# VH-VL binders against Uncharacterized protein At4g14100, part 1

Every score and structure here is a prediction.

Target 1, 181 residues: Uncharacterized protein At4g14100, of Arabidopsis thaliana (Mouse-ear cress) (q67yc9)
Amino acid sequence: DEPVPTPWPHQFHALMFMNYSGDLSMIDLWYDWTNGRNFNIIQEQLGGITYDLEWNNGTSFFYTLDESKSCRSGQLEVGILRPNWLDGAKYLGQQNVSGFLCNVWEKVDFIWYYEDVETKRPVQWIFYTGREAHIMTYEVGAVLEDEKWQAPVYCFNKEKKSLSTKGALSEFKGYKEKAAL
Unless a header shows other numbers, all headers, positions and changes below count from the first letter of the chain; antibody chains are not in Kabat numbers.
F, E and O are the ipSAE of ESMFold2-Fast, ESMFold2 and OpenDDE, as the mean of both directions, binder to target and target to binder. V2 is 0.75 times the mean of E and O plus 0.25 times the DockQ between their complexes.
[cut] stands for letters that were removed.
The coordinates of atoms that the task and the answers printed are left out; those that the model quotes come from them. Centres of patches stay.

## First folded at step 4 (VH-VL; framework fv_barzolvolimab)

Design a01 (from b10 with heavy chain S103F)
Fold by ESMFold2-Fast, scan of step 4:
Structure a01 (fold): chain C 181 residues (1-181), chain A 122 residues (1-122), chain B 107 residues (1-107)
Amino acid sequence: as target 1 above (181 residues)
Amino acid sequence: QVQLVQSGAEVKKPGASVKLSCKASGYTFTEYYINWVRQAPGKGLEWIARINPSGGHTYYNEKFKGRATLTADKSTSTAYMQLSSLRSEDTAVYFCARDLKYFSSPGAFDIWGQGTTVTVSS
Amino acid sequence: DIVMTQSPSSLSASVGDRVTITCKASQSVSSNVAWYQQKPGKAPKALIYGASTLQSGVPDRFTGSGSGTDFTLTISSLQPEDFADYFCQQYNNWPYTFGGGTKVEIK
């Protein structure tokens, strides 16, 4: 009887406004379950651009293209979110958010998820850590060109700054590592 | 060597303001948040506020809103906290501490400054 | 605000002893708990984050465990340098809050 969250489409692009207690950024999210990859291009308000490139086999890169040429890379034991990642979420009822009437679900200790009742698009999600993602655009079926999914060459020469379960790159990765127990 | 170096001890009268500094070295200043935490004599730790040095955005504990002001200077890799309208209850050691913006759990402070003692007495 | 309750507030121990400190959150904080060691006149030193992950350079005699509301820090074989104050911290909700501390004193 209760509404069930809509599985994510296998490919989509979302432009997101991220608010972490007043720290603002714009994120281009390219979700590509079909090719087993996920890309967040993060532009901080007065900061640089950071690239979060993840593969479903656990290979992950977090890098900058500015003069610092920073890169962290590693092999995590979990891949990208599956389309039905909200399976088992607890329904909380309806709320009006950003002009949308939303169904709201919670995965306890992780996230609150808000979905438009009419279109079933995601409207926002809020991590228990306080990060709020507001979904500005949502383009089902959009795919980023293959050439753009290439980590820079210096990511392969700086493996000493490796990613690990200790330094989860995103809240989603932290959740998947925990949920795999 | 990664370190945070704080300014020296301050003695202030009630009603005064104090401005403390926290100079970062050995890492990319804009990749970490800077948090401010205080500890009254013989007491526990109390979180005051956080700043993102990249954009200058701040978040404050409600208890300190309106009295604490955080700033950061990227050119000198230095974070500042100003605390106004000082009371005897503000007598404490004030610490700055960093946490990594995207690679670690938020709020886990891996590197701390040595602390600055602020004494408020009449 | 989430209240973090540490137990005991103090304990006396000898070198080689197993020491256990607990921390209870007033509501669930997932695994977003850190532990710090503080010696007199010094800044806190990070020991553990994510409830159970050891900070780089921290001896493996320190172990963290727990999730939700109940958390434990264990020192398996106490060394002379381990006599200090210990604090838990939750970073699941704003404002971040710390436990009241546990003083580990020499017997």
Scores: ipSAE 0.042, ipTM 0.648, lowest interface PAE 7.0, mean pLDDT 85

Design a02 (from b10 with heavy chain S104F)
Fold by ESMFold2-Fast, scan of step 4:
Structure a02 (fold): chain C 181 residues (1-181), chain A 122 residues (1-122), chain B 107 residues (1-107)
Amino acid sequence: as target 1 above (181 residues)
Amino acid sequence: QVQLVQSGAEVKKPGASVKLSCKASGYTFTEYYINWVRQAPGKGLEWIARINPSGGHTYYNEKFKGRATLTADKSTSTAYMQLSSLRSEDTAVYFCARDLKYSFSPGAFDIWGQGTTVTVSS
Amino acid sequence: DIVMTQSPSSLSASVGDRVTITCKASQSVSSNVAWYQQKPGKAPKALIYGASTLQSGVPDRFTGSGSGTDFTLTISSLQPEDFADYFCQQYNNWPYTFGGGTKVEIK
């Protein structure tokens, strides 16, 4: 009887510590399956804030609010992660991580996922690229105010910026495509 | 257009230091890491180090730790590499190259500078 | 460090030929391999990332394949502008490492 990953709640907030070979950031993740939207607010160590706003219809914006006023936008075939996105993951057994005894699963060429045996909360996940997301807080049922799910006006005035070209979020959305498999 | 433009050729004596620049244009400087790669005459490519221009975080190949120092200036969209205690074996063309921070394949370099030749001779 | 062994170090070919270059990693690098073309006196030009994905603007006569430890770059019908040096690179592990290069010369 192998354990199966717990489906994600339809809405939650998580504060995540992201480590990519010592390059550190803190991410506010607002997952909102009920309204078909997902928001990552990324604060880099001593750096700027980047906003990753995604809709289930495939519309996505990756932007900054500082003086650069950068924005990439695009339309991909994949939407936000579904609650049961870990269905079909291979069980790898148990490991002790960050003070938790975890069940560990893998989706090959994509992710390792660690879940607390006792509480069923996610503890960490590690992308095959080496990015490590450590789940600091996990608030089931938390919802970000509707007014906050707005891309700035300059995201709609960009003539040549596209996530469908060879750009940042077009490749990041490969995670969603792998998660759908 | 997107480009990285590097500083001109340098000739140095053994024991000196050199500081090279790499000026980015045509894209948001803080969306990409900047990497430095060298190529000795007739030899292959060797990765030196990476900088995140946003926060200034650096990651070095252990072979170059203590001699290479990476910095970046967001106001001028310019990355720098200083290499100290130069030896004859540091004679090479030095390239800067960008890779995308938030992507599934971050370590692939899509745009490269034209290279700076550094010659170290007695 | 992961060692990338590239073969052959040089080859001679004619326009229209099919050219195959291989790259072997000393341990698994998943699909995290890129290929570059370099002409004399110039910077490397990106051809492929993720082992098999073409960079924008690269002709489709270039194909990449492989995963794990064995990777191949193929040029299906060599054109005059394709005579150059070619390098593979792994970006799975620190430090990033490159193959020794393959020189494609006129026969």
Scores: ipSAE 0.454, ipTM 0.798, lowest interface PAE 2.6, mean pLDDT 88

Design a03 (from b10 with heavy chain S104W)
Fold by ESMFold2-Fast, scan of step 4:
Structure a03 (fold): chain C 181 residues (1-181), chain A 122 residues (1-122), chain B 107 residues (1-107)
Amino acid sequence: as target 1 above (181 residues)
Amino acid sequence: QVQLVQSGAEVKKPGASVKLSCKASGYTFTEYYINWVRQAPGKGLEWIARINPSGGHTYYNEKFKGRATLTADKSTSTAYMQLSSLRSEDTAVYFCARDLKYSWSPGAFDIWGQGTTVTVSS
Amino acid sequence: DIVMTQSPSSLSASVGDRVTITCKASQSVSSNVAWYQQKPGKAPKALIYGASTLQSGVPDRFTGSGSGTDFTLTISSLQPEDFADYFCQQYNNWPYTFGGGTKVEIK
């Protein structure tokens, strides 16, 4: 009888540290299934801030607010992750990670997911690309106010758009497009 | 137009060092990693190292660790590679190439510089 | 290091021919394989990433397939401008590694 991964709450905030082979960043994740939206605010160590704003209807914006005022936008075929996106994951057993005893699952060719056995909070996940997200805080029910879910005006100016939005997809969206999840 | 433009050919003696440049234009410099790849005459491609221009973080192929040094200047959108203690085996064309950060295919190079020929001879 | 074994090392083909190039990884690289075209004296040009996704602007006669350890690049109807060397690359593991290349000679 194997444990089943816990569905994500419909709304939460998580502060995460991302490690990609020593290249570090801090991410504010605002997941909001109730309103069909998802926001990643990515702060690179000693570097810039990048905003990844996604809507469940497929509208997505990937932008910066610095002097470059860059923006990639597009209408993607996939929306945000469903709360039960871990359905069908393969159970790999238990491991101690960052002081937590975790149940571990794998979505093959995509991700390893680590969940605290006591609280059911995510502790970390590791993408097959090698990016490791360590979940520092996990605030169930937290909602970013509506006024903050807005892309800057230059996201709507065609001269600053990327020719292709496919390369701008987050790892979650890229996997969903490839796997038809 | 998205471009990576590299510095001109270099001729060096064994034991010297060389510093190559790769100037980016037509895109946001800090949204892409810059990689360095070499190709010896009549041979295949060999990956040297990667830099994140935003924070300056570098990752090196063990074979080049200690001899290659990557840097980047955000104000001029230029990446640099210095290769020290040159040997005749370092004679090659050196390319810079970008790959998109925060994508599901990091490590696939979509735009390449034209290459810089480095000749190491006595 | 992951070794990418590419075959054939060279081939001759006529315009209109179907050309197939294969690449074998020494261990699984999932779908993290790219293909490049290189003409004499020029830099490599991206053709395919993610084993099967065509790069923007690349003609649809180029297709990639495979996953795990076995990968294929196919040119369905060879054109004069396709005379070139072709290289596969894995980006699943550090260090990134390339195949030895395949020279396609039109004739």
Scores: ipSAE 0.613, ipTM 0.850, lowest interface PAE 2.0, mean pLDDT 88

Design a04 (from b10 with heavy chain S103D)
Fold by ESMFold2-Fast, scan of step 4:
Structure a04 (fold): chain C 181 residues (1-181), chain A 122 residues (1-122), chain B 107 residues (1-107)
Amino acid sequence: as target 1 above (181 residues)
Amino acid sequence: QVQLVQSGAEVKKPGASVKLSCKASGYTFTEYYINWVRQAPGKGLEWIARINPSGGHTYYNEKFKGRATLTADKSTSTAYMQLSSLRSEDTAVYFCARDLKYDSSPGAFDIWGQGTTVTVSS
Amino acid sequence: DIVMTQSPSSLSASVGDRVTITCKASQSVSSNVAWYQQKPGKAPKALIYGASTLQSGVPDRFTGSGSGTDFTLTISSLQPEDFADYFCQQYNNWPYTFGGGTKVEIK
């Protein structure tokens, strides 16, 4: 029987190294299915910090806390990834990646996903666009304090609008839209 | 209003270098990549390179490596492209165009500069 | 490099006509295709990204479709302002590449 990808735990923290054709960043991912929320804190190698705060009801904020005080906000048609988002992925076999023997799956036209055969932790995923997320740490059950899931006040000074897939905060938002089409 | 405003037309001799500017306004400069694309008279579009204004990381089309150099100045929200060792076939309109970082369709350009005409002739 | 082949190179049409432009990639580019409109002396204007998603402010008469290697741009009822050049672009692989363009001319 072909291996099936492991559903994500309902809550976890991961530190990820993102490589987009040599453009490097470090991402703190706080996945919280239990409370219907997801948070990516993105530190570019030579740049600033960007915050991607997402709620399962479609409310989303993408903001900076620096001098620009930038915020894109809106109501998306899609929420956060469900734990079993890899259901239906095509199995591609095994590969050695970063010292791990991985089972590899593909959501065709979207993503390749690599999972450690021993621990079942994600090791990396690569979007068809070329962004590569390397999972450096993986802390099952870790939860960011409720008080920290707050967008800054200037995100609410602007009228909320529906965000297109172009305005979506990550390629995961685009996945549901492409599947629906 | 969101716009990219490019520098004026340039006339250069073969072997010279040219430096073009692209000034961004109406949005957060570091939220978008800046791409450079050229169009020779009567021909199609050709992608040259991309810069991340936040950290200055660049990625070049292999055809232009060694001749094109991209830079960006966050304090003035201005991107630059220098093209060296100019030849007559570099005669073209050069466009800058932005591409949203951290979205589901990186590489699609939603806002373009008006273009800068570069003529290389002896 | 991925080659994007557009067809036709030019076409003549009347206001109210349905116009279809095709774009074929030399290898699969998923749905990572954008379409642009360009009028003489002007910069390209974004119409569609992700093969089928309309850019904000673009009229509903423009439709994109396709995935893999075959893509189409359709204008359901051509308007006077739609006479222009149209280009497809793939952004699946480096370097990004464009189709050769299609000129839509008044009949």
Scores: ipSAE 0.599, ipTM 0.848, lowest interface PAE 2.2, mean pLDDT 89

Design a05 (from b10 with heavy chain S103D S104Y)
Fold by ESMFold2-Fast, scan of step 4:
Structure a05 (fold): chain C 181 residues (1-181), chain A 122 residues (1-122), chain B 107 residues (1-107)
Amino acid sequence: as target 1 above (181 residues)
Amino acid sequence: QVQLVQSGAEVKKPGASVKLSCKASGYTFTEYYINWVRQAPGKGLEWIARINPSGGHTYYNEKFKGRATLTADKSTSTAYMQLSSLRSEDTAVYFCARDLKYDYSPGAFDIWGQGTTVTVSS
Amino acid sequence: DIVMTQSPSSLSASVGDRVTITCKASQSVSSNVAWYQQKPGKAPKALIYGASTLQSGVPDRFTGSGSGTDFTLTISSLQPEDFADYFCQQYNNWPYTFGGGTKVEIK
């Protein structure tokens, strides 16, 4: 009888600190399964803001609003993470993390997921690449206004580019990791 | 076409500094980290440091902390590495290489510059 | 620092041979290993990342396998253009570290 991970609520907002080998960012995650969309607003500690907008139909935009006006867009075979995306995860036991007693699971070759035993909120997750997301706030039921979910016009006038420069399998893996943010 | 083009060969005396450039073209410069790697004659590869061109955040191998300084100029899509207090052991080919931010395998280098030879001798 | 021990340091082979190169990490690096090919006077060329995923444009005679501490690069049928040095790299821990290289020479 091992614990099973808690399905994500259909809508939530989370503020996260992301640490990738000392390259720090603050991520504003808006998960919206009800409307088939997911938004990561990434503010680098020593850099600009990057917008990661994903739709459940596989449409994805990764863009900046600064002078570079960069945009990568793709049509991936999978949509945003489903609420039960941790189904089948391997239970690894309990660990104390950031003052919380956590149940820990691993999704093989992808992610370690840490959940507070008492409240069932996510505490952190760590990608197998070593990228760490530390969940600072977790607001169940919060929804970002519809007007905020619009990619800039230059995303539609540019040549479409993959989320990575590789084939479908590579794009799928990249999408899985990005969607987990 | 995606390219990283590096500056030409340098010959320096011990104690001097050298500043190498790596000019990116064919992609959005701020979407990728730039890493610096060296290779001494007949030896293997050694990672020096990484820069995020978007904000200028740098991460250094402890062996090179205090001697290596990475910078990037977004207006020219050019990354730089300055190496100070040069010793004969710094004689090597120096490469820049990119890796994609915020994807599934950051740290694997898909595109490399052609290399810059630095010779340190009196 | 994670030490990447690559073997053999050199090997001699003929066109059409199956070539196997191994790389051992001093501690687990998950699947965060890349392989590079380097020809004399040239920059390394990416072959594989994530231990087993082929880089775009690389011939399918190159395969990578392994996880944890033990990794293998295989060339199923060596071609004339494959005579080169090969390096593994871990990107699981800082600093990133490379294997010592394997020289694949003509027999």
Scores: ipSAE 0.028, ipTM 0.626, lowest interface PAE 7.3, mean pLDDT 85

Design a07 (from b10 with heavy chain S104G S105G)
Fold by ESMFold2-Fast, scan of step 4:
Structure a07 (fold): chain C 181 residues (1-181), chain A 122 residues (1-122), chain B 107 residues (1-107)
Amino acid sequence: as target 1 above (181 residues)
Amino acid sequence: QVQLVQSGAEVKKPGASVKLSCKASGYTFTEYYINWVRQAPGKGLEWIARINPSGGHTYYNEKFKGRATLTADKSTSTAYMQLSSLRSEDTAVYFCARDLKYSGGPGAFDIWGQGTTVTVSS
Amino acid sequence: DIVMTQSPSSLSASVGDRVTITCKASQSVSSNVAWYQQKPGKAPKALIYGASTLQSGVPDRFTGSGSGTDFTLTISSLQPEDFADYFCQQYNNWPYTFGGGTKVEIK
């Protein structure tokens, strides 16, 4: 039978290099299925830091801590990715990528996912939009302290914060909204 | 209200340069790319370039590389496009349009400026 | 560059008609296609992104479908305000490219 992608661990930290047509960023991803939360801390190469904080109940905040004190918040119809989110992916075979021999899968119209044959860690994923995530570190069981999962006070002071349900804060949230019927 | 407001009409001679502005309001300027698109009279749309207002990173259509220069000023939430070495073929309406950086269809331009008419005549 | 071939270039229709516009990409663009409506003297207005996802506030008589190379915009029951130019756009590859447009005129 064909290999199946490894379910994500319930908690992990990954440092990712993101390339979108030459627009570069580093992302600290804190995945925490156990507590129903996910955090992307996005540092653009020549820009500021943007925080993408989300809970499994659909509560989401996209904010900055600089002088702009911006925040976009709302309720999404879907929560964070399940550990088994790659269920049903199409196996494409093996490729050598960034020094790793990888098994490669595709979720059609969404993502190509590359996993190290040896360690089962994710190596990279490429969204159909052309955004490429290269996984630099992968720390299974790492958890960010509870107090760090707090949106700033100005996220709660603005009366109306428009958040498009179908234009989710990340490609992952967008995919889940499209997959939901 | 979310809007992009562009500068007024320009009339230039061949060989001149023009600098257009696009002022954003009603949203966080750095959450969206700003794209520039032109439309010649009675013709279709042609994509020129994109800027990331957060870091200033630009990506250009090869056809306009070297002639178009995109910049953005975060303090005023304003994007700019300068087009140099103008030709009569550059006569068009120039639009700015935003697209969401981290989801919602990159390149799907949900909000557009009203357009700036640039006329290049001898 | 990816070429987006849009058809028809123009059509005449009556209120209540079903209108279909097609867009063909010279190579696969996945589902990364948007559709825009443009009225004379105005900026384009977004209708659909991701080939089939309706923009907020756009009436449900507009539907998009397709993936890969073949895409369709359908207006199920044309209304007076729908007489306009329509454009498809691919955003899968740089440079972004648009179809040549379809003019929907009153019969």
Scores: ipSAE 0.149, ipTM 0.691, lowest interface PAE 5.5, mean pLDDT 86

Design a08 (from b10 with heavy chain L100E)
Fold by ESMFold2-Fast, scan of step 4:
Structure a08 (fold): chain C 181 residues (1-181), chain A 122 residues (1-122), chain B 107 residues (1-107)
Amino acid sequence: as target 1 above (181 residues)
Amino acid sequence: QVQLVQSGAEVKKPGASVKLSCKASGYTFTEYYINWVRQAPGKGLEWIARINPSGGHTYYNEKFKGRATLTADKSTSTAYMQLSSLRSEDTAVYFCARDEKYSSSPGAFDIWGQGTTVTVSS
Amino acid sequence: DIVMTQSPSSLSASVGDRVTITCKASQSVSSNVAWYQQKPGKAPKALIYGASTLQSGVPDRFTGSGSGTDFTLTISSLQPEDFADYFCQQYNNWPYTFGGGTKVEIK
């Protein structure tokens, strides 16, 4: 009888440090399955802030609020990551990571997922691309206020629109979910 | 239209430095890495380095570390590569190419510059 | 460094032929492989990413397959504009590395 991964809570906030071959960023992840939305606020170590706002109906906005006022938007064929996205993951055993004893799972050719044995919180996940998310805080039930889930008006300019898989956790959107196509 | 436009051909003597430019247009410059790749005459492609234009973070192939320097200017959407201590073996066409930072396939280059020929001769 | 070995280094073909090019990685690169076409004096053009996903605007006669160490690019019915050099690339590990190329020539 091997352990099964814990489904994500329907709502949580996590502060994450993302490391991609030394290119560091800090991400505020607001996961909100209940309202069908997900928000990554990405602060690059030496760069700007980028906002990755996603809706479960496939609407996605990737924008900045600086002088560039950039926005890419699209209608994706997949929604936000479902709570049970780890269903079917292959159990790899236990490892010690950052002071936590973790159960480790793999979705082959996609991701390794590390979960604290005692608290069931995510500790880290590593995409096959080499992008590493280190979960610093994990606040179950935390919800960002409704008024914060608003894309700026320039996101609705048709000429700036693109249909692409995007975001700080874009690897999740590239993953072929059970219901996709 | 998305494009990367590179600077013109360069002829340098051994020991000199060269600085190449790659100007981006038609997309949000800071959403893509810029990579530099070279191709010696009749040879294959060799990856040199990557820059994140948003913060200036660079990652270099060890073979070029210490000789190649990547920079980017967000105000002009232009990436630069300087290669120092040039040798005859550095004679090649140098390409810039983008890959999407927050995508499921970072490292796949979808748009390439036209290339800049660098000739190193005495 | 991961070595990407392409086979064959060159081949001769006629319009309408099925052409198969293979690329072997010295260790697993998952599905993190791209394929490029290059014509003389031009920059490489992206064909495939993620081993099997066609780039926008590329004709569907180009298909990619494989995972792990063995990858294949197939052109189902060669057209006159397809005579070119083809390169595979792995982007699983640093440094990114390319295959030695395959020249597809007129028979």
Scores: ipSAE 0.570, ipTM 0.839, lowest interface PAE 2.2, mean pLDDT 89

Design a09 (from b10 with heavy chain Y102W)
Fold by ESMFold2-Fast, scan of step 4:
Structure a09 (fold): chain C 181 residues (1-181), chain A 122 residues (1-122), chain B 107 residues (1-107)
Amino acid sequence: as target 1 above (181 residues)
Amino acid sequence: QVQLVQSGAEVKKPGASVKLSCKASGYTFTEYYINWVRQAPGKGLEWIARINPSGGHTYYNEKFKGRATLTADKSTSTAYMQLSSLRSEDTAVYFCARDLKWSSSPGAFDIWGQGTTVTVSS
Amino acid sequence: DIVMTQSPSSLSASVGDRVTITCKASQSVSSNVAWYQQKPGKAPKALIYGASTLQSGVPDRFTGSGSGTDFTLTISSLQPEDFADYFCQQYNNWPYTFGGGTKVEIK
């Protein structure tokens, strides 16, 4: 029997190191399937902080809190990533990564996913775009306080630039929209 | 309206340096990478380098490493490329082009500048 | 570097013709391929990204297909404004590389 990937817990926090060919970021990922929401807080190396706030009803905000006060918002056709999103992934075998023995799966044209054989925690995933997410911490059951899941007032301005379903901002959003079609 | 507007044509002697500009408008400058691509007369496209305007991180094609220098000024939404030690083979049209940083297809260029012609002649 | 081999280098066609341009990568680039149109004296214009996804505002007569090493751009019914040069680009590996281009000229 080949191993099957572990469904994501309904709530977790992960601190991720993101590497895109030397362009480095630290990302706080707050996944909250129970409340239908997902939050990525992206700190670019030597750059600013960007907030990617998503709701399961398709509402999405991508914003900054610095002097630019930028916001893109939109209504996507798809909600947040489901816990069982790895269903149907192709098993590729085992590989040692960052001190962990991992089972490796692939969703073709989307992602390679690495999971620790012992603990079943994600160790890393690599998007076909070349972005590498290295999972530094993984806290099952952690939940961000409700007050933190608020987009700033300027995201609701009549002149805001809309996020398009065809121009999905993250790799996960792009994959879901393409798969839904 | 989203646009990238590049500086005007340059004529330089061999051994000189040139600094080209690319001014962005109509979008949030720090949400996109800026890439530089050149095209010699009658030839194909050649990728030079990329800059992340948010933090200033650069990535260079090895062929241009040490001669090309990318910078960006967030206050004016302007990206720059300086190319040093110019040779006749550097005669080309130089384009800037953006790609969306946090997207499903980083590296696909959706908006391009109009191009700057650089002629290297004695 | 990944070499993108584009064919044909030129073709002559009439309005209403089906035009097919191919692009072959020297190693797998997944679906990380874009297609551009360039008219004389102008900057390239984006047509397709992710091998098969149309850029906003591009007519649906343009179709991209392929994955891995073999990619195709098809124009199902050529229009007068489609006479131009076409380039493929891989963005899977550094440095980004382009095909040599295909000139689509009037018959």
Scores: ipSAE 0.606, ipTM 0.846, lowest interface PAE 1.7, mean pLDDT 89

